# VHH binders against f1rd40r3617to3795, part 4

Target 1, 179 residues: f1rd40r3617to3795
Amino acid sequence: FNISVQSGYEAISQELCVVTCLKDLTSVVDIKTSSRPAMIGSLTDGSTETFWESGDEDKNKTKSITISCVKGINASYVSVHVDNSRDIGNKVTSMIFLCGKAVEDLCRIKQIDLDSRHMGWVTSELPGGDHHVIKIELKGPENTLRVRQVKVLGWKEGESIKIAGQISASVAQQKNCEA

## First folded at step 1 (VHH)

Design v13 (framework vhh_vobarilizumab_d1)
Fold by ESMFold2-Fast, scan of step 1:
Structure v13 (fold): chain B 179 residues (1-179), chain A 120 residues (1-120)
Amino acid sequence: as target 1 above (179 residues)
Amino acid sequence: EVQLVESGGGLVQPGGSLRLSCAASGFTFSSYDMAWYRQAPGKGRELVAGIYSGGSTSYADSVKGRFTISRDNAKNTLYLQMNSLRPEDTAVYYCARGSYWDDTGYFDYWGQGTLVTVSS
């Protein structure tokens, strides 16, 4: 399927989806990894050709990517690109998505098991509310694993007021978002 | 300056073996993913095998079980061991530097290529 890829929709471009109210917030969130922080730029460079690979720092610990939203930034979806077909020695076979107010106070949202040959985006919807921290825990059979890209979709405080105003003005017509 | 120099190509009979080498210079070889591509006359380039900086490998379905990619970081050299060669393996084989594993991807340096001819 050829689709028109727009800013903020690229992370889920593998699906036929209309996401009219969401924006790409990846450039305005803070991202940390459990190891090899020098490779974080590979997760947000817009390319699935580069990757973050975990290192010795988290050999005996949970491997993870932690996203922190600053004041006024609200994340609605997070998407992670994994290519097990290319990364055969660094496969990700399970992801756990968590969120909360702080890294010490996280609740599990979703666990997704990945096929051993998975290639593409893995997307989790985030619950509404006061979550400022999103953590993605990664599991695989090897000592190291690879993630190729991360995207965060959501909205900024000012845009939520505009959307609410439009809904209030018309009971018969509403802004639609599909994921 | 960055250089990739392939060698080891030649004429071989069906069922034979060849080992290709790629000598890399001008960059920190151990930090880069490396790949072998091939291009047959009148065809586009196709990925044959890739090896990540960490040592994990990937192969095209057409060569799985017959070809083995390896690297020697101390010698800045990439290898492709080719066994059970078939006439359809006839191509120019290229060494490439980058993180992308298909022939439309971002590889920033390519070698000159080495010709492999499989003929009876």
Scores: ipSAE 0.000, ipTM 0.096, lowest interface PAE 19.3, mean pLDDT 76

Design v14 (framework vhh_vobarilizumab_d1)
Fold by ESMFold2-Fast, scan of step 1:
Structure v14 (fold): chain B 179 residues (1-179), chain A 122 residues (1-122)
Amino acid sequence: as target 1 above (179 residues)
Amino acid sequence: EVQLVESGGGLVQPGGSLRLSCAASGFTFSSYAMAWYRQAPGKGRELVAGITSGGSTSYADSVKGRFTISRDNAKNTLYLQMNSLRPEDTAVYYCARTYEVTYGSEYTFDYWGQGTLVTVSS
C-alpha cells in the first residue's frame, strides 16, 4: 500500500500525456518549394507513395522547402520523409534545417547527413520562441531530388492549454523520451 | 482523425505468453515508425520496443529475446508478441506513433492509444 508511489505514478502519467499532445499541424501551415510548386500537394497528402521532385527552376540554386507558421501556430518538430532506396536517381544525402522570424532572418539549427540507402523520416527539433519560418535545404548528387512527405508537429494556441499543448512544446525542447 | 486502439492484454501466469495488437486508422500507417511503451504502478515510463517504417526493430534490454515487435502494413496493425512473461512485465502497455530523432535516442510522440493492461501473477 504505497500511496506516495501511487501519487508519483499519476504525476508521471500526466507528463506522458503532455508529451503526446503534439499535434500534426501540416494542414494549417504554408509550404513553399524552391521549384515545381504544383507538386507541393504530394508532400502533404499523407502518402509516401507520392513525391515532390525538384525541377529546372532551382538547378543552379539551393533546393529547399520553406514552412511558414501563421499566428497561433507553434511548430516544435519538423519531419521529412526521404526514400533513397527507391529514389536512386534523386537521392537526398544532406539536409540543413534553419529557422527564424522571417525568410531574411534565418539561423542554422543543424545539418543531417543521410545514408545512401536511407528510407524513413528525418526529424529536427525546432528551438522555442518567435520562429515563424522553417527552411529545409536539400542536397544530393543528382540534378533533381525527391522528398515524399513533410510533417510539422506542435501546438495551436487555445487548444489543450492547461496541461497538453504548451507544456508538450517545452518538454519537446528538452529531449522527451530519451532512452 | 488519428486513432490507435490497443487490445490483447489480460491476466497470465509467469512463463505465459500474450500477443498485443494496435489497430491504427486516420493516417498512412506504413509511413510512420511505431513503438510500444509501458508503465507499471509506481514506476516511470519505459520504452519497450520500436519499429521503423522500413521494419528495423529495437528493444529495451529488459525484454530482448522475449518480446517481438512486428507490423502488418496491409492491415494497419502493430503487434507485440510477449513470451516468457515475468511478474515485472506487469504494466499498462501503450501503442504510439512516433517521429524518431535522426541522432540520439530521443522520440517524439504525437499520438498514443488508451493502453491495455497486462497482469502477470503467480
Scores: ipSAE 0.000, ipTM 0.232, lowest interface PAE 10.6, mean pLDDT 76

Design v15 (framework vhh_vobarilizumab_d1)
Fold by ESMFold2-Fast, scan of step 1:
Structure v15 (fold): chain B 179 residues (1-179), chain A 118 residues (1-118)
Amino acid sequence: as target 1 above (179 residues)
Amino acid sequence: EVQLVESGGGLVQPGGSLRLSCAASGFTFSNYAMAWYRQAPGKGRELVAGIYSGGSTSYADSVKGRFTISRDNAKNTLYLQMNSLRPEDTAVYYCATEVYITEGYDYWGQGTLVTVSS
């Protein structure tokens, strides 16, 4: 076999990196939100011009996006697009990534703090193993928060394992598409 | 400009050990996943081991328990510790990153030859 960039791999904006070797699994995972489930389609429509905005249902609760992987799906990275520069009344200033075998058995992976003017992808690497549930907890100063897109990158069982880059919050906050 | 320079290959007898190194430059090493691939004479390339930016690792079944991948972010260096080497491990070993040039090509190092022979 040859090592190459293949069709179906997610494109990630990084210095000299345009494409990862992982597949976009977003269409084959189940996504739940802590509120306003009718807006979930805005997270996976391929557009950063639409958004999911939290509602009154989770006003006094942790706002979150929960991703459940079906059997045979192995998630390696989860990416979340936040645009605080446009969403000035709905800013996300912190994200906590958790994963586990079930929603009641989650372990914290990391916390990423976002600049008040953050615009771009926030990516978390997921630990190897049998993690079928990924939860992203969202924090911000306002009553409601906005998230514009979610992507899950990984592989399906029986396919070659590829390694993808990870974009840290600091790198995402640099707004790499500018100067 | 991404550069990956492998070293540490050589001739070793069966059962011996070697430690490969890959010196990386031209990108923020700590932010990217890294891997070791190998290509035996007349064969295709195969993934040997990978390490994610967060430190989690993966291995091919053929090397599991014998090889250990690690990284030193302070030195921008990737390592492969190879123990209990077998003749079938004879190959050119390549360091790789998910970082690709803007034309869509994978970037691979020049490789380092490992020969396991009596």
Scores: ipSAE 0.000, ipTM 0.126, lowest interface PAE 15.5, mean pLDDT 74

Design v16 (framework vhh_vobarilizumab_d1)
Fold by ESMFold2-Fast, scan of step 1:
Structure v16 (fold): chain B 179 residues (1-179), chain A 119 residues (1-119)
Amino acid sequence: as target 1 above (179 residues)
Amino acid sequence: EVQLVESGGGLVQPGGSLRLSCAASGFTFSSYAMAWYRQAPGKGRELVAGIYSGGSTSYADSVKGRFTISRDNAKNTLYLQMNSLRPEDTAVYYCARGRYWGSSYFDYWGQGTLVTVSS
């Protein structure tokens, strides 16, 4: 349990952006859910006030969010916002992160167990490589689960990294990705 | 435990070449952007070159066309090939790991390797 590393503020979505190394790839990946696909937009709308809630389609199946990256996109980290303190009837108590080249060939990367009062971002580092499929399996004691936001960070081939002079001097002038 | 260990520094004459290496351990190297910084005596740190996990690179104007950053993900090693060295390139060179959130863009640095360009 490491709540101090997991921020629940919407401001954290800007802090996930790094001027000289990582890019927010969330808008260029394909996202699918195990149920209620009409609610997928809530995961990427930039707000932690909206949510995706699982439905009847995955009642007897693993609840999951699947992220597909096209050629030229390298996902480095995936972050998931969970608010168990507000979503008392829809808690997520465990997340399993899987990754692979195709949905039928995924390997478990990491399992993160969440406090029953967890509020904030849950981040998993991903193995390097292009053309990733990332699956987040969700577990909890309730009939349905809620996830409020998803972010994908990484690199897009052909996009140049920004080089700053001295870090402190350059940061004052560089605003294309506030931190 | 994250570790970055630089090597390859030394004394060279103007116009000479050096290749620096950085051995990384304690994290999934292939998932991180990496960079080379330098610090000359009495001056602040200067970002010299950076490389994304996908291979995209960027260089400070002072070294563009002379220095080449590269990585070997199978060996968890970062490289800096330095050609046409000048006295003003004299500095301690540091390997750095990119941070994926917050206002601190690099979160770990090695101990550095000294490069002296002098006749």
Scores: ipSAE 0.000, ipTM 0.174, lowest interface PAE 12.2, mean pLDDT 76

Design v17 (framework vhh_vobarilizumab_d1)
Fold by ESMFold2-Fast, scan of step 1:
Structure v17 (fold): chain B 179 residues (1-179), chain A 119 residues (1-119)
Amino acid sequence: as target 1 above (179 residues)
Amino acid sequence: EVQLVESGGGLVQPGGSLRLSCAASGFTFSRYAMAWYRQAPGKGRELVAGISSGGSTSYADSVKGRFTISRDNAKNTLYLQMNSLRPEDTAVYYCATRYGLPWSNYDYWGQGTLVTVSS
């Protein structure tokens, strides 16, 4: 179905390169779950036909997905795919997004409540600044819940510097011609 | 909700100038690259100019040397200064973020502002 990572992504024109060229960083972040870590691969396989389903380890705890960014990785958005229309016994009805420097020092960004028939991506913009950990807390009416996919969008510092240099040269040339 | 509102369009004679504004709300404006697009009658949308969160700019060949894009992060406003206007610049001008989310249905948000260049 509608699963291609490149779906809807606008190509960068040869005359327009900007420092904030957002990239899919999902493959370079570290992902942990509150239970069933063996199923983490289902969250990043590019398919919404597979899922992570919570287990007994978190039956009396908050179910969560924790994303850790390594040095040089800057996350701007996190997106979570939920399909309550198929997962009728494992619905996610609320998500809380948190971020911070460490898992022990997280601040709430927002809470998003989901329709009981929700199907699709739930996206949170991440605040600027010094955050290396993003946590998504999940709530639902059943003992277990399902999440089908996770995506992280942002930029890498080394590549951003090269793009910045390219744009700076173009801007300097244009200013000298226009001014 | 995310909202982009363009203004400043109008009727101007060839050689004239206009300054377009785009008021942004509902998101952290300072963290996003912004762009101006235009659509002339009977044609597809054309990217006109872009600006990064840090202020780096880039322009389409058809407007370079005549148009200047800028931003004011304190006011959450994007600008396009248009000089030496030509009849071929006649179009509806749209404010947008350049880099939408690749896995979401992401449409351009602005209603647009009409610029007509005629004698």
Scores: ipSAE 0.007, ipTM 0.193, lowest interface PAE 9.6, mean pLDDT 76

Design v18 (framework vhh_vobarilizumab_d1)
Fold by ESMFold2-Fast, scan of step 1:
Structure v18 (fold): chain B 179 residues (1-179), chain A 121 residues (1-121)
Amino acid sequence: as target 1 above (179 residues)
Amino acid sequence: EVQLVESGGGLVQPGGSLRLSCAASGFTFSSYAMAWYRQAPGKGRELVAGITSGGSTSYADSVKGRFTISRDNAKNTLYLQMNSLRPEDTAVYYCARVYSEWDRGYYFDYWGQGTLVTVSS
């Protein structure tokens, strides 16, 4: 008797398995900034060549980006693009990620410190549950700072299971092997 | 500009070993989780190993006990030590930056150009 249906399976471990559909939710969330709200469109235009730059309204206050989710939308990750190598006079050297049910009731998720030459995405995973508000507090040595892009990834209630590799095309440069 | 450059691939006999390296530049390497994935001829992409910014590691069942992922933050370099190589490990191996991780999954925002590993006699 031959082994005809037993082939070597290149299994992915449970630790690397993604079973949840992730969608780019950036266009369906509400975004507010601590200053210069007219520049919010630069954060969500899909380009890292444009930027939001903080203004005089928050010069002596914490600079921040606040994201509010509507019912039925579950944000799982938030990513912020910073380019300190180009934005020499507007560097972001620290980010604090917070979330909660309301702006008055936010819990700190993490703090990430950035190199003075940092360029690229800074990502925070969001805890599951009732996190309707996400706040990103920004710190730097200058009077103003710049953020180039924001992405919110997550799922809508009832979405189908999808493989991990399918979501990266919305936020990343894609490398694939041609057939 | 974010760059990830893989090296160390080559032709090895079954049972042999290779160490892959990934040189990272253009971002704060120590702040990101990193991963290795591979694509074998005629097959889809497979996540091989991941390492968090804090050093915690995860592996695909097909490589557990044979492969070791590690990082050197001072050199901005990611490594994959591959032991007891099998013909089915033949693939192009890619270094990837993790933009987010959740539960048991990784999502990538940047990849290198890959390095070919061929396990054959």
Scores: ipSAE 0.000, ipTM 0.143, lowest interface PAE 12.3, mean pLDDT 76

Design v19 (framework vhh_vobarilizumab_d1)
Fold by ESMFold2-Fast, scan of step 1:
Structure v19 (fold): chain B 179 residues (1-179), chain A 121 residues (1-121)
Amino acid sequence: as target 1 above (179 residues)
Amino acid sequence: EVQLVESGGGLVQPGGSLRLSCAASGSIFSDYAMAWYRQAPGKGRELVAGITSGGSTSYADSVKGRFTISRDNAKNTLYLQMNSLRPEDTAVYYCARELDWGPFSYAFDIWGQGTLVTVSS
């Protein structure tokens, strides 16, 4: 379990010291979808009862959610909420996470396969560095897919420093991003 | 879906002990990080202790050394052993399923009424 520890010499000597102030960056990043951009608000409204559903614009293309960070904003984690148990006609069975400095120069971080009955958050740690773009590619057996929520956790340059506890391994990674 | 039922609360004298239990149903308990939260009247929920699926534990500074979190994955049950209780530990205690965000977790699912712990002479 990951919790923030108040700063101090004794706290610094705990399991893992991360001298970074982590924040929910979801409201300050730019989010684009491969289709139905009018539904992007459903991904960031704080509710898993609403959803983004892909449309005709990407029916013969890879469905995706692209997150772009402005200067001074650094994403450390991205999390995607999928509810295959309710969205039986719009299941997401695989996600590929990519990152890079620009949309035309992305490296694959990992692929996560989801159970056909998956319900919950799928979280990917992002590699350190100056990556400004994160892309989540979505696969499933149906013509359209549903995603219920997206959250981005990270830091802003010039923020206060705080000490964080142990970082738990979330998912095995197939990392080939070299930055 | 996950249903969590807390039990084991009660009235105890300062310096006493209580053991809380949280029974999970409707999902795979063993794959998730779990936590105990508490809420005193008129205040927000405060994180007390957390445990990962692998058994690594973390504690709020206010309870470190006094409380012990543990889990029994075969029984889908989470525990909180509370020793050396203080009046300021008086609260309704809730168990929660947590997301593994890395160094900071801020999302959870909580079900049930919680269990009231009152520490008073």
Scores: ipSAE 0.005, ipTM 0.128, lowest interface PAE 10.2, mean pLDDT 74

Design v2 (framework vhh_vobarilizumab_d1)
Fold by ESMFold2-Fast, scan of step 1:
Structure v2 (fold): chain B 179 residues (1-179), chain A 119 residues (1-119)
Amino acid sequence: as target 1 above (179 residues)
Amino acid sequence: EVQLVESGGGLVQPGGSLRLSCAASGFTFSDYAMAWYRQAPGKGRELVAGIYSGGSTSYADSVKGRFTISRDNAKNTLYLQMNSLRPEDTAVYYCARDLGWLEDYFDYWGQGTLVTVSS
């Protein structure tokens, strides 16, 4: 989870290296929104200064961003950038991540509740296996809401995934809460 | 083996400047977003600046206008230009491949480079 909390100190004697074949898949997936499809480009332009804002098409309905993967592309993580501190009239206070083989066959992965002043990335790990559709359901107290960026990370079928570990000096770390 | 090696830290007076470097190896550097994190003594780690594979950048509010993140894909190197340094910038600075939003354990990879801002 992309949530930092005041939790005390933890010593780490070994670093885990991420899979070396993990890639940014954002440009090769299909993204749909529950409303205002003309603003989808704002979600993938690499900038958190632009946004997708929901509209009338999903008024009084579940607002969502749906990501569809082409055959051979496997999503491992999805990240969503929300800035409630700037988007005071369009806050996102809850996200539900779902995935499955089709929109009619989605399973809930997790729900993440956001602080009313949240600013930053919200990330969900996706379960292994064949999932072609990832859906992010969005809730907020206002009639419309804003999302600033979406990123999808994963791998291509047929490629080897390598995970390397390295030994580091033992480091005591305190986690800080910023939300 | 994925490896990130930070350098460029040191002791500097308030108002001074430093340039940090991060040498990356073991992966296709140009395909990944990269970030700088820092950890002050007795504090948790915090994101300082990020740069996407396409070149777009983001900064923590505390460093906007003072720090500049950049990358050289031909050299597999990430940089952080730090200007107008303040005592509160004192920390160990870590380079990270942009997968830290997945889990805290992946937000930093090297031994870090110490930056001390004092008189």
Scores: ipSAE 0.000, ipTM 0.130, lowest interface PAE 12.3, mean pLDDT 76

Design v20 (framework vhh_vobarilizumab_d1)
Fold by ESMFold2-Fast, scan of step 1:
Structure v20 (fold): chain B 179 residues (1-179), chain A 119 residues (1-119)
Amino acid sequence: as target 1 above (179 residues)
Amino acid sequence: EVQLVESGGGLVQPGGSLRLSCAASGFTFSSYAMAWYRQAPGKGRELVAGINSGGSTSYADSVKGRFTISRDNAKNTLYLQMNSLRPEDTAVYYCAKTEWYVSDNYDYWGQGTLVTVSS
């Protein structure tokens, strides 16, 4: 497998995905959105030509995508495809990744800012350990935002990993949910 | 400031061996996956071997069984043991601190060390 992360400025040049045993877990996780749940299928259909667009019901709230892992599933990375070049009226200019054991107990992993012409995958490495919920909070200048695809990579309990990225000290500290 | 300094390259005959070292500084070495890449004349860079913080390894098909990647976290050093070298292994070898899938993804590359396999 290979996942490409690109911006209009070719911000990402290399990745180690092709030499790992990570599995695409997207079809076995639960996905919820802050609005328009009928469009969730557009996030996982394998096409970047379809999209989830947030609705008026969350225009004054944090727009988000929440991923819940079943027992025995260990998510290592989450990737989000944004196309600001096509979605001029629905741009995503910032993403905040959070994770934890439950929706009421989430710790911020990182914030990634996107340029106004961003096109491609935005990926966050997830902390090791017992995380069951991953939340992606979306920010942008418009009332509605668009996301074209979501992927979750990881392993099932009992499967081996040949090579994987590791948690930085700063990311590990964020697991405490104190910040 | 992240710094990676490779050493150990040189001229060797086919069938010979070399051990490359990479001295790392400016980050918590033990927390990161590390890799060796190479670039042969006129070709792009390719992944040769990788090792995660837990010691699990992976190799390109072209080097499996001949090369061994290892790390010494106490010394902040990455190694590549190269055995049964072939002329097609001739390349500049780079040590890299690699990240999975981030919007600001980067490989911190050293200056490289030249390996020439020739009679």
Scores: ipSAE 0.000, ipTM 0.129, lowest interface PAE 13.2, mean pLDDT 75

Design v3 (framework vhh_vobarilizumab_d1)
Fold by ESMFold2-Fast, scan of step 1:
Structure v3 (fold): chain B 179 residues (1-179), chain A 120 residues (1-120)
Amino acid sequence: as target 1 above (179 residues)
Amino acid sequence: EVQLVESGGGLVQPGGSLRLSCAASGFTFSSYDMAWYRQAPGKGRELVAGITSGGSTSYADSVKGRFTISRDNAKNTLYLQMNSLRPEDTAVYYCAAETYDILTGYFDYWGQGTLVTVSS
């Protein structure tokens, strides 16, 4: 009888797997800015009506937001809200995302260029591995720039890993787990 | 083990040009803001030119239009192209790597310096 060789693989689509759920870690990370540290609270207050605006302290240095993860905290994504349409004199036209174990060992992840009228969230996925510091470098045409919000998503070490095949439809719809 | 090694200094006539280089090692060069400072005899160090990790440049008013700062991240090298040199540009030129550490604030690494003499 005839046997047709079609493939060396069988289709694996819906196997039971383990997933890790992402959490909003913004309140448990340490956030520093290159200038005007008194305005850091505007980045995490849940409002895009307030802003952090850079000052003279970083005039001759890179304007940046630095996020430090304490032991046991792992960041997977960082999101930054920019509103160039309102912040005409303080536009952010480019963001460079870096991460590493310490500031002396940072590796560039990506650069994202923003339209002159950009309004909304800019998100960078972070590489897997041992990262304690995330740095966001900010570039614009003016002496000062504005950022309206920052969010950090990730997981805490020792958190329960959920089995994907046992997740209810309601939990899956929340889409807060790493696929 | 961070090292910054400057080169390219020397004696030049007024109106001449020099190109300074700074070779960096022991850190992730591309993530650092870099700068050139200078120190004339009997004076403090002053910022001459800066370039951010993102590539934005800034210059002291005294050198704007004459000097150009640039970087090559693939070669871990910072440059300063100096044109239309004047006697008042005579100084030791220092390469600096600047960054921010959350625990200590701003942190700078310095090179040993390279002497530029603009003779009358």
Scores: ipSAE 0.000, ipTM 0.138, lowest interface PAE 15.8, mean pLDDT 77

Design v4 (framework vhh_vobarilizumab_d1)
Fold by ESMFold2-Fast, scan of step 1:
Structure v4 (fold): chain B 179 residues (1-179), chain A 119 residues (1-119)
Amino acid sequence: as target 1 above (179 residues)
Amino acid sequence: EVQLVESGGGLVQPGGSLRLSCAASGFTFSSYAMAWYRQAPGKGRELVAGIYSGGDTSYADSVKGRFTISRDNAKNTLYLQMNSLRPEDTAVYYCARVEDLWFGELDYWGQGTLVTVSS
C-alpha cells in the first residue's frame, strides 16, 4: 500500500527525512459523483490515463465528487488529478474543497483556481476529526468536466502513525512504515 | 505545458551569496510543493530544499542555516537564497514540481542553473 510524506514535516537532513507515514485510504472510502457513477472506477484505478467525465444528470447542478469515510477512518489529505492540457473540451478551472460530518453540513475548506493549461495533482489538507465527508466541487467553462484520479491519505483508528527515520536526500519516494 | 525556468546562477567566491529563481507556468503553482535539487560533478542528484503548498520548509543538513527556500504564489516563482557558499556547493541547481506528496526525479524539471563556488 502507498505511504506518503506528510505536508509540514519538520526536517530534511543530508541523509535524513523526518516523515509521518500516511496510508492510502482510497480503497476503503465511499466515492460518489454528481453524474455518470459508472465511471467512478476510473478515479481510483491508479492511472491518470483514465478519467471520470460528468454527464447530463448534473447539467444544471454543481458537478462534484463526494468522499465518505466510515467510522474509524481519518482522512488527512485529498488529492485530485486534473489534466486541462489533454482535456481541452472538459477543463476544470476551479475546485472547492468542503468537509463535514454529513453532506448537509459541509464547510468550505478552500478554493483553488486552476490554470487553463493545468496538469497534475491538486491537494487539500483536511481538518482533524472523525466521520469526515469530503466534497470536491468542480467548475469549468464547458458543459462537462474531466477528473483523472482521486487519492485519499490518512490513518485508521487502532493503527499508529510513526515517524519514519531515514531517506537519501537524492531519493524521495513512497516507503513502507511500521503501523 | 508545464514549464520551469531557473535563473540566478553564476560564479561566486567562497563565503558569497546568490539568489536563484524559478519561474513556473502551465499549472496552478500555489497547489504544489516545490523543491530545489542539485547535481555536483561526479555525484548523484541531491534534494537541497523543499517547500510545501502551505509554506512549511525542509532542508538538507548540509545547507541548514545557510540556504532559505521561499515562494511567491502571486508571481508563480520559487526562490533559493544561498548564503555562506562553500566550494562543495558547486553544482547545477534544478527547480522541480512535486507530484502528489513526494519529492523525487520527475518529468517536470527545469534546465538547471550552474553555480560555481571558486576563488
Scores: ipSAE 0.000, ipTM 0.157, lowest interface PAE 15.3, mean pLDDT 76

Design v5 (framework vhh_vobarilizumab_d1)
Fold by ESMFold2-Fast, scan of step 1:
Structure v5 (fold): chain B 179 residues (1-179), chain A 119 residues (1-119)
Amino acid sequence: as target 1 above (179 residues)
Amino acid sequence: EVQLVESGGGLVQPGGSLRLSCAASGSIFSSYAMAWYRQAPGKGRELVAGITSGGSTSYADSVKGRFTISRDNAKNTLYLQMNSLRPEDTAVYYCAKDSTYLFGEYDYWGQGTLVTVSS
């Protein structure tokens, strides 16, 4: 099988979700993990060959990645790369995306269940507004799990925004917090 | 291994219709954007139609008004209704899912289903 990719944040061509002005904000957000904070750099190094693996600190607790946005940046999408085909002892089979103004005030956006052989990006649209914290809760059958990369896409305050029609429609559908 | 199984292809006369189906297994169908691609002999693969998880659709200019993409999330099935078929529509049609619609990474290609439009 083949994977067809276009440059940057462009979808495969020809009227599917094309974005001309979303920026990679990953380098300007603060990222924290529920365990092994020394491995956080593996989530943002641009390589899917490296990984963050959870540790003993969260062995019997919810494993998570928490993204905090600095003032003046607006996150629109968060994307997480999981490779269950290589990480057979550290699979991620479910992700819950949450967001809010502060860690103590988070609303569920969505839950995505992953195939046991999943390989690739898992993306969640973020609701519009002044959310400053995004949390990704991770579940799997093993004691530890692996995530290979995280990206945050959006815009900076004061910059022009232009988004293809299909992406705009999808964003509009996800403006509400989930119960 | 995530599998997509295409069906519904065949030989039809110009002006005829076919309905293609793609059954998804080993993955969460409702969470992904889905697409139909085709590859004619001696050509690269080209995008025919796409549908987001929310149901928004997009079509190549060559098929607009003739083809309709749809999905049934309860049955994990993607469809392509093809009307007013032309000889230039002859190709192997492939089902693909997008791991993320922003990055344009379509993976888990199926084996394809052959559509031949000839008199």
Scores: ipSAE 0.005, ipTM 0.176, lowest interface PAE 10.4, mean pLDDT 75

